# Ledger of designs, part 14: VHH binders against q9ulm0r997to1333

Target 1, 337 residues: q9ulm0r997to1333
Amino acid sequence: FSIPVHFTNGTYHVVGFDGSSTVDEFLQRLNQEIGMRKPSHSGFALFTDDPSGRDLEHCLQGSVKICDAISKWEQAMKELHPGKSEGGTRVVKLMYKNRLYFRSQVKGETDRERLLLASQTSREIVAGRFPINKELALEMAALMAQVEYGDLEKPALPGPGGTSPAKAQHLLQQVLDRFHPRRYRHGAPAEQLRHLADMLTTKWATLQGCSPPECIRIYLTVARKWPFFGAKLFAAQPAQLSSKENALVWIAVNEDGVSILDHNTMQVHITYPYSSVTTFGGCRDDFMLVIRSIPDKSSGKSHIEKLIFRMAAPKIAEATFIMASYMNHCTTTVNPP
Below, E stands for the ipSAE of ESMFold2; O stands for the ipSAE of OpenDDE; V2 stands for 0.75 times the mean of E and O plus 0.25 times the DockQ between their complexes.

## First folded at step 1 (VHH)

Design e18 (framework vhh_7n9e_1)
Fold by ESMFold2-Fast, scan of step 1:
Structure e18 (fold): chain B 337 residues (1-337), chain A 121 residues (1-121)
Amino acid sequence: as target 1 above (337 residues)
Amino acid sequence: DVQLVESGGGLVQAGGSLRLSCAASGFTFSRYAMYWGRQAPGKGREWVSGISSSGSTIAYASSVKGRFTISRDNAKNTLYLQMNNLKPEDTALYYCARETFYSLDYGKDYWGQGTQVTVSS
């Protein structure tokens, strides 16, 4: 058997497997074929979408047989849409992406890991889950354009082999759509979009002759300057008694703990180390954190704070399980004598 | 092959108690953190409680804190959930799951078949 595995850069790799293959064996084969380290080093995992749509994506666990996972997904689709063929039957999509990020593992990264990590970061930038100003956004888009399309082509010339101005503008729009924050282009007038395309052209031209690995290295060097690089961000609304004004925040989950960030600036308001988190998780529409402060040296009293956030139920589950995974990693770290 | 088998569920009246067990096999139980989750009909899955490999670090969902107690016996490869002061809202399929560092599943492939807890009013 064989199935495509889709990557964050929009490419895919077809992986062969037999009827007895586990997800671990499938990943070992995939990682060997594409040049990835094992999941315990890279933090990458295999995901499927949820047929019911209640959970956005399911991380496949290693001991499960890949054929069983596919069959369960197909059976769930049949149950959700019995006898309805409108728009055709959807097929399972396998996706490969970074789930957990550890700074200690950066030194051993492969070129493939860097490419897929940069591509995933680019998707976060486009979606507005990464702090980036207008100028840096164009520089980052230009780096990804160089990776994907190579050197910027010369301006259209009359005669055979010239690139038309319309074709060049179409390519620039594709680059902006794929690699530039949507918020900076939403509702923008045509003159501003032309100005962005012109600036992108200038930035991309400076990268003439830069190889894809070089551009990816530069990209990640810039992106890693953000302390929350690799964190999973969840849009949330703090629940407040008696207040009619509720400000949105980002809940950022990474190896350091759970942080609350300003929704617009993405500046950190507060970070809660996992050692301070007593309770987490929640019910429908609410994500809850119970924080125990370290006792004051002078008073010996610790304070308990209950934080409640409005968040979509699938995102609550995702945040909860990622927190649990990071906490589990911390508790198994061996301290040598 | 990883196997997780939950037991101890049943029908109980509000204010009652139940003790759930999860028998683990096919892996070195003492090396993994474990957790309990639940899913009520028509609702998404909810994380209930987690316990580190040594048992020294424990966490609870706010909805069950003070009422439920998670524990483990590494010699017996068994995870427990003591549930006190049960409420109708606690009605759900309860399952245990093994935590992994690099791949945690939102699906049920690493969860046992679950044990049904029904709390009547």
Scores: ipSAE 0.000, ipTM 0.105, lowest interface PAE 20.4, mean pLDDT 79

## First folded at step 2 (VHH)

Design f1 (framework vhh_4orz_3; at its last look DockQ between E and O 0.91; V2 from the best seeds 0.00; counts 0 for: pae E 6.5 > 2)
Fold by ESMFold2-Fast, scan of step 6:
Structure f1 (fold): chain B 337 residues (1-337), chain A 119 residues (1-119)
Amino acid sequence: as target 1 above (337 residues)
Amino acid sequence: EVQLVESGGGLVQAGGSLRLFCAASGFTFSRYAMAWLRQAPGKRREWVALIYSGGSTDYADSVKDRFTISRDNAKNTVSLQMNSLKPEDTAIYFCAKGWYSTSRYFDYWGQGTQVTVSS
């Protein structure tokens, strides 16, 4: 059997497997073929798309057989679309992307890992899950444009050998759609979009001759300045606040613990180290964190605090699973007493 | 729809002067950079002069100090004053609209006006 595995940069690689192949064996073959380290070193994992079509990915466990994962996905598709003809049914999509990020993984990082991390970061920037100002956003978009399209073509002049201005304008709009924050373009008038395209052109032109690996290294050097680089962010509403307030926060999950970030500024409000997390996961329809507070230095009294957040059910499962994975890693790397 | 109409082309002797005009419509003229490009027989189209929405100008080295670009936002026109013309200036001259107020990239052109310089 063979199946394409899709990457965050929009490319794919076809991987061979047999009826007995596990996800771990499948990934070993993939990683050898594309130049990636094993998942425990790179932090990458294999995901299937959501059968319901909500674009929510399901992480595949290493011991699961690829054939079983595909069969389960196909069965779920049939159950969600009863009576639909076979010719109209979607097929499973396998995706390979970073799941766990550790600062220590930078040592020994491959060019392929850097490319896919940068591409994934770009997707987070576009979606508004990465703090970036307007000026830096255009510079980051220009770096990705150089990686994907190479040198910016010379100024568009009408003629048989030139790129048409309409095609050049369309390319710049495509670059903005792929690599620039949606929030800075949402509801923007045509003139503002043209201004962004013009600024992008200026930034992209300065990168002439820069190789894709060089642009990716610059991109990641800039992106890694954010302390929450590689963190998974989940939009959540604290249950302690009234429904009228509709106050949102980001729950950021990374190697340092679980952090609560301001939804607009993405500045950290508080970080809970995993050592302080007593219980976590789904509680009825909400996401729950039970935190053992540091003893009050004035009174010496410690508290157990229960935090409840309203989150989409698939995101609750995702946050729970990734927290468990980070906690398990922390447990295995802790020095003996 | 964006429309650019050039005029003022013709035959002129070397050392002479000529003024080209471009009438623009279909967009808010004052907000965009405007340019003049030219295409000589057997050559690719090349940029000649650019005027930004704020009035600042740029020129190709081949025409610097001989050509002057100007705009009239009240009349939606851009003009090119060509002095000390040379036979090598013989070309079809095109008016072009920039993508933005400071852009050197263009999205619309006129049909062009012929300029012939005899020696």
Scores: ipSAE 0.000, ipTM 0.100, lowest interface PAE 20.1, mean pLDDT 82
Fold by ESMFold2, look of step 2:
Structure f1 (fold): chain B 337 residues (1-337), chain A 119 residues (1-119)
Amino acid sequence: as target 1 above (337 residues)
Amino acid sequence: EVQLVESGGGLVQAGGSLRLFCAASGFTFSRYAMAWLRQAPGKRREWVALIYSGGSTDYADSVKDRFTISRDNAKNTVSLQMNSLKPEDTAIYFCAKGWYSTSRYFDYWGQGTQVTVSS
């Protein structure tokens, strides 16, 4: 057997396996073939898409057999679309991307890890799950353009040679669509989009001769200035009875703990280290987080805070799984036997 | 150890043809994209032709319709058929291994084979 494993930059690698292959064994082979460190260092994991086509991903546990995971996906697909002909049946998509981010493991990153982490971060920037101002967003898009397309081709007058102005403008808009935040372009008139493309040209031209590994290192250096780089962000609505506003927040889960970020600015409101988290979990569409606060100096007493957020149940499951994974990793690294 | 050995280079007159070969070893050949790069004196190395593990190909504009890349997964070889050669095609040609099945990035290349096209 063999199956393609997809990456966030739209590429894939075909990996061989047999009926007894576990996800762990499959990933060991994948990582050896593409030059990635093991998951305990890289934090990458294998995901399937959702059989319904909904925008959900399912992390595969290491002990699961690949063949069983594929069969389970196929069975779920058949139950959702009974009687569909073979030619119209969608097949499972395996995706390999970062799940856990460990600051202590940055200095050992391979070029391939950096490429794929940058491509994943670029998708988060485009989707609005990463804070970036308008000026810096354009610089980041130019870096990805240099990685994907190389040096900018200059437009030429009508005639042989060079790139026509219409083709050059079309490429610039494709780059913006792929690598530039959607929120900065939604509702923008065509004149503003052309202005953005002109500014992109200026930034991209300064990168002439910059190699893909060099561009990727610059990209990650800039992106890592955000303290929540590598965190997984979940949109949530606090369950407050007195609220008069549509109070959305980001719940950011990372190596240090759980943080609540302002939904618009992505500035941190508060960070709860895992040592402060007494319990967490979900019930239907309610995510609960129970926090032991710092004792009040005047009374010496600590508080137990119960925070409840509305989130879709599959996102609650993902968040709790990631939190548990970080807690287990921190326990083995901080307090060894 | 990944090893790529190019051959088939030489001197040819303008308008002529040449076929380059690359023997690959030290990796599972069928799982990787392969490419030909070239470097002329005083110029930077440039991409010429690319073939993905599945057989799909891509070419630089300067060689499109004149060059054909192919691979033989049973023999672990990549070839480049070069037709209608021009003096501008004079360069050292390198066989390169991609990072993965559809990679456009390369992590190994050979010593190269010289192609010289006389006017």
Scores: ipSAE 0.192, ipTM 0.668, lowest interface PAE 6.5, mean pLDDT 87
Fold by OpenDDE, look of step 2:
Formats: C-alpha cells, structure tokens, sequence
Structure f1 (fold): chain B 337 residues (1-337), chain A 119 residues (1-119)
C-alpha cells in the first residue's frame, strides 16, 4: 500500500506501508525518504484531516497502525454520511507538520526541515496567528515567492519570449493569496490590492538570484525573532471575565510553558512555566489551568490560581496533549535513562 | 549511493531535435520527482522540466511546448525530448533527483551532458 503525505508547502510524498506498519514506522520511513530528522529532534508528526470536513486535524499516535487509522477515518466518514454514496469518494488526507518546536534543536536542522517550518510559519502568518506588520508581511511574502517561483521575471519587453502582463499579474495575486496575511487583504479595494502587488513586485525583485535555502534562512531568522515562534496558539475566552466584553486571548503553548497573549496585538500578558502548572485539561466544556504560585518567603504558603477558558472541545484536547508532550519531554531530558 | 548518469547530448543545428537520457540508481526511483536542469555559460543553473512521481509534468516557460520530459520507472530512467532547439538552449544539461514525490527541489544531479545548438 501507498499513501500520499501532504506537506505544508502544498506538495506531498508518497509513502509505502503494509498492514502492520505503525505510525512510528511510517514516519521513520517518510523521514528517511525525504531526509528529515527523527521526530524527537524535528518535532514533526503525522496528522489526519477530520472526517466531518471540519477544519480540524488529528495527530496520529505512534503505536497505532496506519491501516487502522485509515479504517477508523473511513468508518467515521460512513457514519457521518449515511446513505450518501458521495461520501465514499473522499479519502483520508495525511499531513506532515511540526507539532513540537524545540529551540535547542535548531542546530542541525536540515534544509528540508527548514523549508517545511518556513512553510508552516507562512500559513500561520496568512491565517493571522503571527504578529507581523504590513511591511514585514510583504517581505516575508516575497521571500516565499522567491522560494516557490524563483526570480521574478521582468515584464517581457514586447519581444516573443516575455511573460504576458496578465500572467505576471496572476502570479502576483497567487503569491499574495498564498503568502500574505488575509486580514490585510480582506475587504481591500482593487486599487489597494494592485498597489500591494506592485509593492510585492518591488520586494521580490530585490531577491533576484537568492537561492531557496538562503531565502528560507532569512525567513526563519526573521520569524524566530518572535519569542513564540513554533508555539501553538489557541483562541480562548477567559470564563472569569464578568464583563460582557468578548475579551479573546491567545493561549500559546510551547516548550517553556503556557502564555496568555492579547488576541489583537499578540503581546504577552503572562507566562506560566510548566513548573507552575499543577493541573491542566478539560473541565466540563472548558479548558482549565491550575497554577501554583511561588511560595511567599514570609508565609511559606503557595497560592493556587484556577484559570478557566472557553475553547472548542477539539482545541482543548489538542492543547492538553501538546502540553503533556512538552512536559514529558522536559522530564525525559532531565532524567536521561 | 545515488547515481545519475546523463547521456544523449551533442551538437545540433537550430531547429533540430535531441533526446537526452538519464539512468538513475541508488534510490527508489518511482518515489521521487525527477528533473532536467541546465546551466549555460555564465548563467545560473535553472530547472527546465519536472516530472513528479505520479507522472505529472511541469516545464519552464522557455521550453514549454518544445521539450517533453518522461520517465520509465521500470528502467529507472528519465528522458528529455528536445524539439525546435534554439541557440539559447545551449547548456550543460543535468538530470536531477527531487527531494520527494512532488518536490521542486533537488538533492542530487549528475555530471551533466553538453548540448550545443548552432545557429
């Protein structure tokens, strides 16, 4: 058997497997074939799309057989679409994405790893889950354009071999759609979009001759300036907020702990290291964090704070699982067998 | 070890045709995209044609409709049929292995074969 594994840059690799192949074995094969590091270093994992068609992804556990995962997905599809023969044409989509990010593992990244990280980051930028101003957004888009499409072709002088202006414009639009934040483009008048395309052209032109690896290097260097690079952000609403004000926040989960970010600016409000987290996970329909404060030197009493956030159930599960993974990783690193 | 060996290059007149061949070994050929790259004197290496593991193809604008890339997975070979050759097509042509099935990036290439198109 073989199945395509989809990457964050829109490409895929077909990987073979048999009836006994586990996710770990499958990943090992994939990593070997495409030149990726081990998951323990790279933090990459295998995901499936959601059979309901919702914009959800499900991380596959390493011990699970690939065939079983596929079968489970297919069964779910059948259950969700009873009687519709049309439901039978959708096939499970396997996705290979970074799940855990470790700063200490930056050294040793492969070119492929860097590419995929950059691509994933780009998706976050486009989705508005990365703090970026308009100027930098264009620069980042241009870098990705250079990576994906190469040198911007100069509008062909009316000679026979020049790219038609229409084609060039179409390409620019594609680049913006793929690599530029949606929030900056949403509702923009056509004139503004044209201007944006012109600015992109200017930025892209400056990258002439820049190799994909170099562009990716620059891209990641810039992206990593954000302290929460590699973090997973979850939109959440604090439950304790008495005020009707829809105060959304981002819960950022990374190797250092859990941080609460402003939803609009993504500025850090507070960070809770894992050492302070005593309990975490779903509580009823909410996400709960129990934090222990540093004992007051005078009283010796530690203050326990319970934080409750409204989040979608699948996101609660994901956040919980990621936190657990980071905590386990920290424990293993401290007590190497 | 990955090996790519190009053949079929030579001197041809403008408007002529040439077919390049590449023999691949050292990897599961059918799983990877393959490509032809070229490098003209004083110019950067550029991709010319791509064929993904699934058989879909892509071409540089400069060679579109003139060049055809194909692969034989049973023989671990990739070929490039070049028609309507132009002096601008003069270059060293390289067979290249993609990183993965639909990769546009390459990790290995051969020693190349010289293609010279005379006016």
Amino acid sequence: as target 1 above (337 residues)
Amino acid sequence: EVQLVESGGGLVQAGGSLRLFCAASGFTFSRYAMAWLRQAPGKRREWVALIYSGGSTDYADSVKDRFTISRDNAKNTVSLQMNSLKPEDTAIYFCAKGWYSTSRYFDYWGQGTQVTVSS
Scores: ipSAE 0.416, ipTM 0.767, lowest interface PAE 1.3, mean pLDDT 91
ESMFold2 (binder alone), look of step 2: mean pLDDT 87; pTM 0.883

Design f2 (framework vhh_4orz_3; at its last look DockQ between E and O 0.01; V2 from the best seeds 0.00; counts 0 for: pae E 22.1 > 2, placed apart)
Fold by OpenDDE, look of step 2:
Order: sequence, then structure tokens, then C-alpha cells
Structure f2 (fold): chain B 337 residues (1-337), chain A 119 residues (1-119)
Amino acid sequence: as target 1 above (337 residues)
Amino acid sequence: EVQLVESGGGLVQAGGSLRLFCAASGFTFSRYAMAWLRQAPGKRREWVALIYSGGSTDYADSVKDRFTISRDNAKNTVSLQMNSLKPEDTAIYFCAKGFYSDSRYFDYWGQGTQVTVSS
């Protein structure tokens, strides 16, 4: 059997497997074939799309057989679309994405790894899960454009070999759609979008001759300046109404712990290191964190704080598993067998 | 690896002049904009002067007509001539590499050099 694995940059690689192949084995093969580091270093994992068509991804566990995962997906698909023969054409989509990010593992990144990280980051930027101003957003988009499409072709002077203005405009729009934050384009009048395209052209043109690796280098260097690069952000609503009723926050999960970020500015409010987290996970329909403060030297008493967040159930699960993964990683690193 | 090494900082009296120097390596210098940034105590880092790959320059309003940025592509160096220095100019000054030829954003900067202007 073989199945395409889709990457964050829009490319894919077909990987063979048999009925006994586990996700770990599958990933090992994939990584070997595409020149990626092992998951323990790269933090990349395999995901499936959601059979319902919802914008959800499901991380595959390493011990699970690929065939079983596919079968499960197919079964779910059938259950969700009873009687529609037309639903039969949709096949499971495997996606290869970074799940865990380790700062200590930056050294040794392959070019492909860097590319995929940048691409994934770009998606986060587009989705509004990365703090970025309009100016930087444009420059970042231009970098990705250079990576994806190469040098911007000069509008064809009225001669046989030039790209039609229409094609050029279409390309610019495509670049904006792919690499520019939606939030900055949403509701923008056509004139503003045209202006944006013009600005993109200007920026992109300045990257003439810049190689993809160099562009990616720049891209990641800039992106990594954000302290929560590589973190997974979950939109959440605190159950305990602080002074601002119903304010959304981002729960950022990374190797250091769990951080609460302002939803709009993404400024950090507070960080809870994993050492302070005593309990975490779903509690009824909410995400719960139990935090223990450092014992006061004088009293020896630690304060326990229970934090409850409203989150979508799939996100709760994801957050929980990611946290657990980081915690386990930390434990194994400190006590190598 | 990109390296930026600043020099030329020091103590100067108000109204005095100072010239900062930056040596760059690890990238094709001529292709990138360069800048000087500064960070005063308790303040955010701010850009002071920019020089694009084509040689055009831009300055923060606070230093306009007092500071001059220049570059030598043959030597991979960028300089900042600071005239009519004010106590408000006291800061750590950083040499910075732009993303590309006309970028106003920077991916690398040096360790900085201290400039202190006494009243």
C-alpha cells in the first residue's frame, strides 16, 4: 500500500506501508525518504483530516497501525455520510506537521525541516495565531512568495514572452491568500487590496535572486523572535470571569509550560511552568488546570489554584495530549534511561 | 553565521560627536539593508538610521540632520556619524541587518556598543 503524505508547503510524498506498519514505522520511513530528523528531534507528527470535513486534525499515535487509522477514518466517513455514494470519493488525508517544538533542537535542522516549519508558521500567521503587524506581514509574505514561486517576473512588456498582467495579478492575489494574514484583508475594499498587491510586488521584487534556503533562514529567524514560536495556541474563555467579562484568551502550550496570552495582542499574561501544573485536562466540557504555587518557605503551604477554560472538546484533547507529551519529554531528558 | 560587531561607542559631552562602526560577516552584505538601532535604559529598542542596499538612507525624526549612516560594501561595514549629541542619545547602539535590500525589519543585530552623552 502507499499513501500520499501532505506537507505544510503544499507538496506531498507518497509513502509505502503494509498491514502491520505502525505510525512510528511509517514516520520513520517517511523521514528517511525525505531527509527529516527523527520525531524526537523534529517534533513532527502525522495527522489526519477530520472525516466530517470540519477544520480539525487528528494526531496519530505512534503505536497505531496505519491501516487501522485509515479504516477508522473511512468508517467514520461512512457513518457521517450514510447513503451518499458521492461521499465515497473522499479519501483520508495524511498530513505531516510539527507538533512539538524544542528550542534545543534548532541546531541540526535540515533544510526541509526548516522549510516545513516556515510553511507551518506561515499558516499560523495567515490564520491570525501569530503576532505580526501589517508591515512585517507583508515582508514575511514576500519571503514565502520568493520561496514558492521564485523571482518575481517583471510584467511582460508588450512582447511575446511576458506574463500577462492578468496572470501577474492573479499570482499576487494567490500569494496574499496563501501567505498574508486574513485578518488584515478581511473586509478590505478592492482598492486596498490592490494597494496591498502593489506593496507585495515591491517587496517581492527586492528579493530577486534570493534563494529559498536564505529566505527560509530569514523567515525563521524573524519568526523565532516571538517567544512562543512553536507553541500551540488554543482559543479559550476563562470560566472565572476576571474584570473583563467573557474575554477570550490564548492558551499557549510549549516546552516550557502553559501560558495565557491576550487574545488580541497575544501578550503574555502569565506562564505556568509544568512543575507547577498538578492536574490538567478535560473536566466535563471545560479545560481544567490545577496549579500549585511554590511553597512559601515560611509556611510551607502551597497555594492551589484551579483554572477552568471553555474550549472546544477536540482542542481540549489536543492541548492535554500536547502538554502530556512535553511533560514526558522533560522527564525523559532529565532522567535518561 | 551572520556576525555584526559594533565599535566606536564611548563617553562624549553634549554637543560632541561620535562615530560608530560595524563590521559585518556571514552574508552578502551588499544585498541587504543595514541599520543602527538603539536602546536606552528602560526604553524599547528603536531604529535610528537605515541604509538600503541601493544607498538610500532614512532616519528617525529624533536624529535627523544630526546622524549620518553610511556603508562600505567592499569592506562590509556600516558606520554612523553622530553629531550634536544629546543626553537623550544615551543608549546601547546596535548594528542590524535588514531582511533584504529595502527592508525596515531586521533579522540580526550585534551585541551593541554603549554611547553615553553627558550633560
Scores: ipSAE 0.247, ipTM 0.676, lowest interface PAE 1.9, mean pLDDT 91
Fold by ESMFold2, look of step 2:
Structure f2 (fold): chain B 337 residues (1-337), chain A 119 residues (1-119)
Amino acid sequence: as target 1 above (337 residues)
Amino acid sequence: EVQLVESGGGLVQAGGSLRLFCAASGFTFSRYAMAWLRQAPGKRREWVALIYSGGSTDYADSVKDRFTISRDNAKNTVSLQMNSLKPEDTAIYFCAKGFYSDSRYFDYWGQGTQVTVSS
């Protein structure tokens, strides 16, 4: 048997397996073939797409057999459409991407790990889940353009008045669509979009001769200045009994704990270390997080703070799984040499 | 690590009864839907019985009124009482964990326990 494994930069790698192959064994072969460390170091995990076609991914645990995971996906698809006698042409899609980010494992990163981390971060920048100002956003887009397309090809005579500006503009708009935050171009007049493309051209031209690994190292150096690099962010609406005014926040899950960020600025309001998290979970679209404070002097009892957020149920499941994974890592960490 | 360990399988005469048990660990058991699936020789794995985190149940038509699913959140166990067993019930039975509290879709299952119904 063989199956393609997809990556966030749009590439794929076909991996062979047999009926007894576990996810762990499958990933050992994949990682050897593509030049990545094992998941305990890289934090990468294997995901399936959602059988319904929703924009959700499902993490596969290492002891699961690949054939069983495929069968489970097919069974779920059958259960969604119980009247069908023949399956369609749709098949499970496997994605390999970062799930857990460990700062202690940065020094041992391979070139392939850095490439895929940068590509995943670029997707977050485009989607608005990464704080970045307008000038830096263009610099980051230019770095990814250099990685994907190489050196910028310039018209023989700079526009207007030289070669076709429409072809140059099409390429620059393609780069912006792929690598630049959507929010900065929404509603912008055509003159502003033209100036944005001109500024991109200037920044991309300065990267002439810069190799993909060098561009990726620069990209990650800049991206890692944000304290929540590698965190998984979930939009959520706090429930407030004392007020009828609700606002969105980001719930950021990383190795340090669970943080509440301002939705607009992405600045941290508060961080709850995992040691203070007593209970968490969901019921339908309500996510609960229960925090224990330091015991007070008079009773020896800890103060309990209960936080309730509205989130889609599948996102609650994803968030709780990542939190549990980080909490298990903190309890069972093997100290590296 | 999520673990689901099935037990209680065996050989039983047609018309007889068996009770299966599933011990769960590595996750907050009370928050998730739990299920029993089965796979007969030469057939696809199929859904048998489901219990939501709130205690509501659902059953496949083929086992309705014969099988009863239950859960014990204090012991992290789910059980399947199987009555009036038929040879068609012969299969490997798997305990499964749902994605969330009301899920009909499952992300983990155990190694299974064999149930064989003879005439």
Scores: ipSAE 0.000, ipTM 0.093, lowest interface PAE 22.1, mean pLDDT 83
ESMFold2 (binder alone), look of step 2: mean pLDDT 87; pTM 0.886

Design f3 (framework vhh_lunsekimig_d3; at its last look DockQ between E and O 0.01; V2 from the best seeds 0.00; counts 0 for: pae E 18.8 > 2, grease 24.4 > 24.2, SAP .698 > .668, placed apart)
Fold by ESMFold2, look of step 2:
Structure f3 (fold): chain B 337 residues (1-337), chain A 120 residues (1-120)
Amino acid sequence: as target 1 above (337 residues)
Amino acid sequence: EVQLVESGGGVVQPGGSLRLSCAASGFTFSRYALYWYRQAAGIERELIASIYSGGSTNYVDSVKGRFTISRDNSENTMYLQMNSLRAEDTGLYYCARKYYDFRSGYFDYWGQGTLVTVSS
């Protein structure tokens, strides 16, 4: 058997397996073939798409058989679309991308890991889950353009072959669509989009001769200045019992703990280290986080905070599993078996 | 209960310096972003500096380069070092914490303020 594994930059790699292959064995072969470290270092994991087509991905456990995971996906799709099993069929899509980010593992990153981390970060920038100002956003888009397309070609060059102005403008808009934040172009008139493309050409031209690994190094250097680089962000609404103002937030999960960020600015409001997290989990669309505070020296008492958030149930499950994974990693690292 | 107590205000000549302190209790100090505001007579309270739990800082343009916000998590105290003071810096200086309460959402906690008067 064989199946394509997709990456965030739109490429894929076909991996062979048999009926006894576990996800761990499958990933060991994949990583050997593409030049990546094992998941305990890289933090990458294998995901399936959601059978319903929702914007959700499901992490596969290492001990699970690949064939069983595919069958489970197919069964879930059948249950969601009764009467469709006799017609055309959609095939499960496997995605390999970063799930856990470990700052201590940056030193040993392979070129492939850096490429895929930058690609994944670029998707987050486009989606608005990464704080970036307008000037820097164009610089980051130009870096990805250089990686994807190479040096910018000058319009209307003499000789056989060359790039027409209309074709060049189409490419520039394609680059913006792929690598530039959607929010900065939403509802923009054509003249504004043309101006953005002109500014993009200026920044892209400065990268002439810069290799993909150099561009990716620069990209990650800039991106990592944000303290929550590598964090997984979940949109949530705090459940209030008072008449005071509600606020939509991001719940950011990383190796340090769980942070609550302002939804618009991504400014951190508060960080809860895992050592203070007593319990967490969900029921339907409610996610609960129970925090034990450090004792106040004035009173000598620890305070219990129960935080309730409205979130989509699949996102609650994802956040819960990621938090548990980080907590298990911390315990294993400090007290190895 | 959450408590913020400012101190260090006083009368100073133009060009002088003051260091303000904000002593905090009733919450886990190291986890919170903290803020300095000032209020001159007849003007709404103005944010002038912020310091986040990760250590990054922000300043309004009128104080940038002259004021420095800092924190000592071991002493639960935030500071504002004010240099090259001007008459327009006169006002009541407040420290603030933005608190997330799952029952009530976000709302500010304020100290009582400490008065800074820049007068020749």
Scores: ipSAE 0.000, ipTM 0.158, lowest interface PAE 18.8, mean pLDDT 82
Fold by OpenDDE, look of step 2:
Structure f3 (fold): chain B 337 residues (1-337), chain A 120 residues (1-120)
Amino acid sequence: as target 1 above (337 residues)
Amino acid sequence: EVQLVESGGGVVQPGGSLRLSCAASGFTFSRYALYWYRQAAGIERELIASIYSGGSTNYVDSVKGRFTISRDNSENTMYLQMNSLRAEDTGLYYCARKYYDFRSGYFDYWGQGTLVTVSS
């Protein structure tokens, strides 16, 4: 058997497997074939799309057989679409994405790893889950454009193989759609979008001759300046908020702990290191964090704080598993067997 | 006018080597990325190697380790050193400059190609 694995840059790689192949074995094979590091270093994992068509992804566990995962997905599809022959044509989509990010593992990244990280980051930027101003957004978009499409030329005499201006404009719009934050474009008048395209052109033109690896290097250098690069952000609403504090927040989960960020500015409100987290996970329909404060030197008493957030159930699960993974990683690193 | 002229093609035995050249004119050579394409009979033209202005290179997997793209900016010439040639490497090899023009669209400048035949 073989199945395509889709990457964040829009490419895919077909990987072979048999009825006994586990996700770990599958990933090992994939990594070998595409030149990726092992998951413990790269933090990349295998995901499936959701059979319902919702914008959800499901991380596959390493011990699970690929065939079983596929079968489960297919069964779910059948259940969701009883009697419709059309439901039978959809095939599970496997995705290879970064799940865990380790700062200490930056050294040794492969070009492909960097590319995929950058692509994933770009998606976050586009989705508004990365703090970026308009100027930087254009720069980042231009870098990705250079990676994907190559050099942009200033107006010159067209060669015999030239395409129409309309196609060029269309390309610019596609680039913006792919690499520029939606929030900055949403509802924008045509004139602003045109201006944006012009600015993109200007930025993109400066990258003439720049190789994809170099662009990616620059891209990641810039992106990594954000302290929560590689973190997974979850939109959440605090449950115990006074009428004045009913603001959405981002829960950022990374290797250091859990941080609460302002939803709009993504400024850090507070960070809870994993050492302070005593309990975490789903509580009824909410996400719960139990935090232990550092004991007061004077009283020796530690304060326990219970934080409750409203989140979508799948996101609660995801956050919980990611936290658990980081905690386990930290434990293993500190106490190597 | 942008011109690209390929040379160096010929008949070679499997395992042999060839060096292709692409002479460029009509543009500032050092500023542009250049590309080698090949087209086998009945197959669509495929990109096989890229060299950027900074000298960085990229290869498709099928030619990695065997082919080397290089450029001499002083001579406005790009090269493709092909080693360990295989029958599947047979085809027309094209030099190209690929770019987008924001007003005119996507362009490829191509040479006429040079034929590489790998046969016993």
Scores: ipSAE 0.044, ipTM 0.426, lowest interface PAE 2.4, mean pLDDT 89
ESMFold2 (binder alone), look of step 2: mean pLDDT 84; pTM 0.824

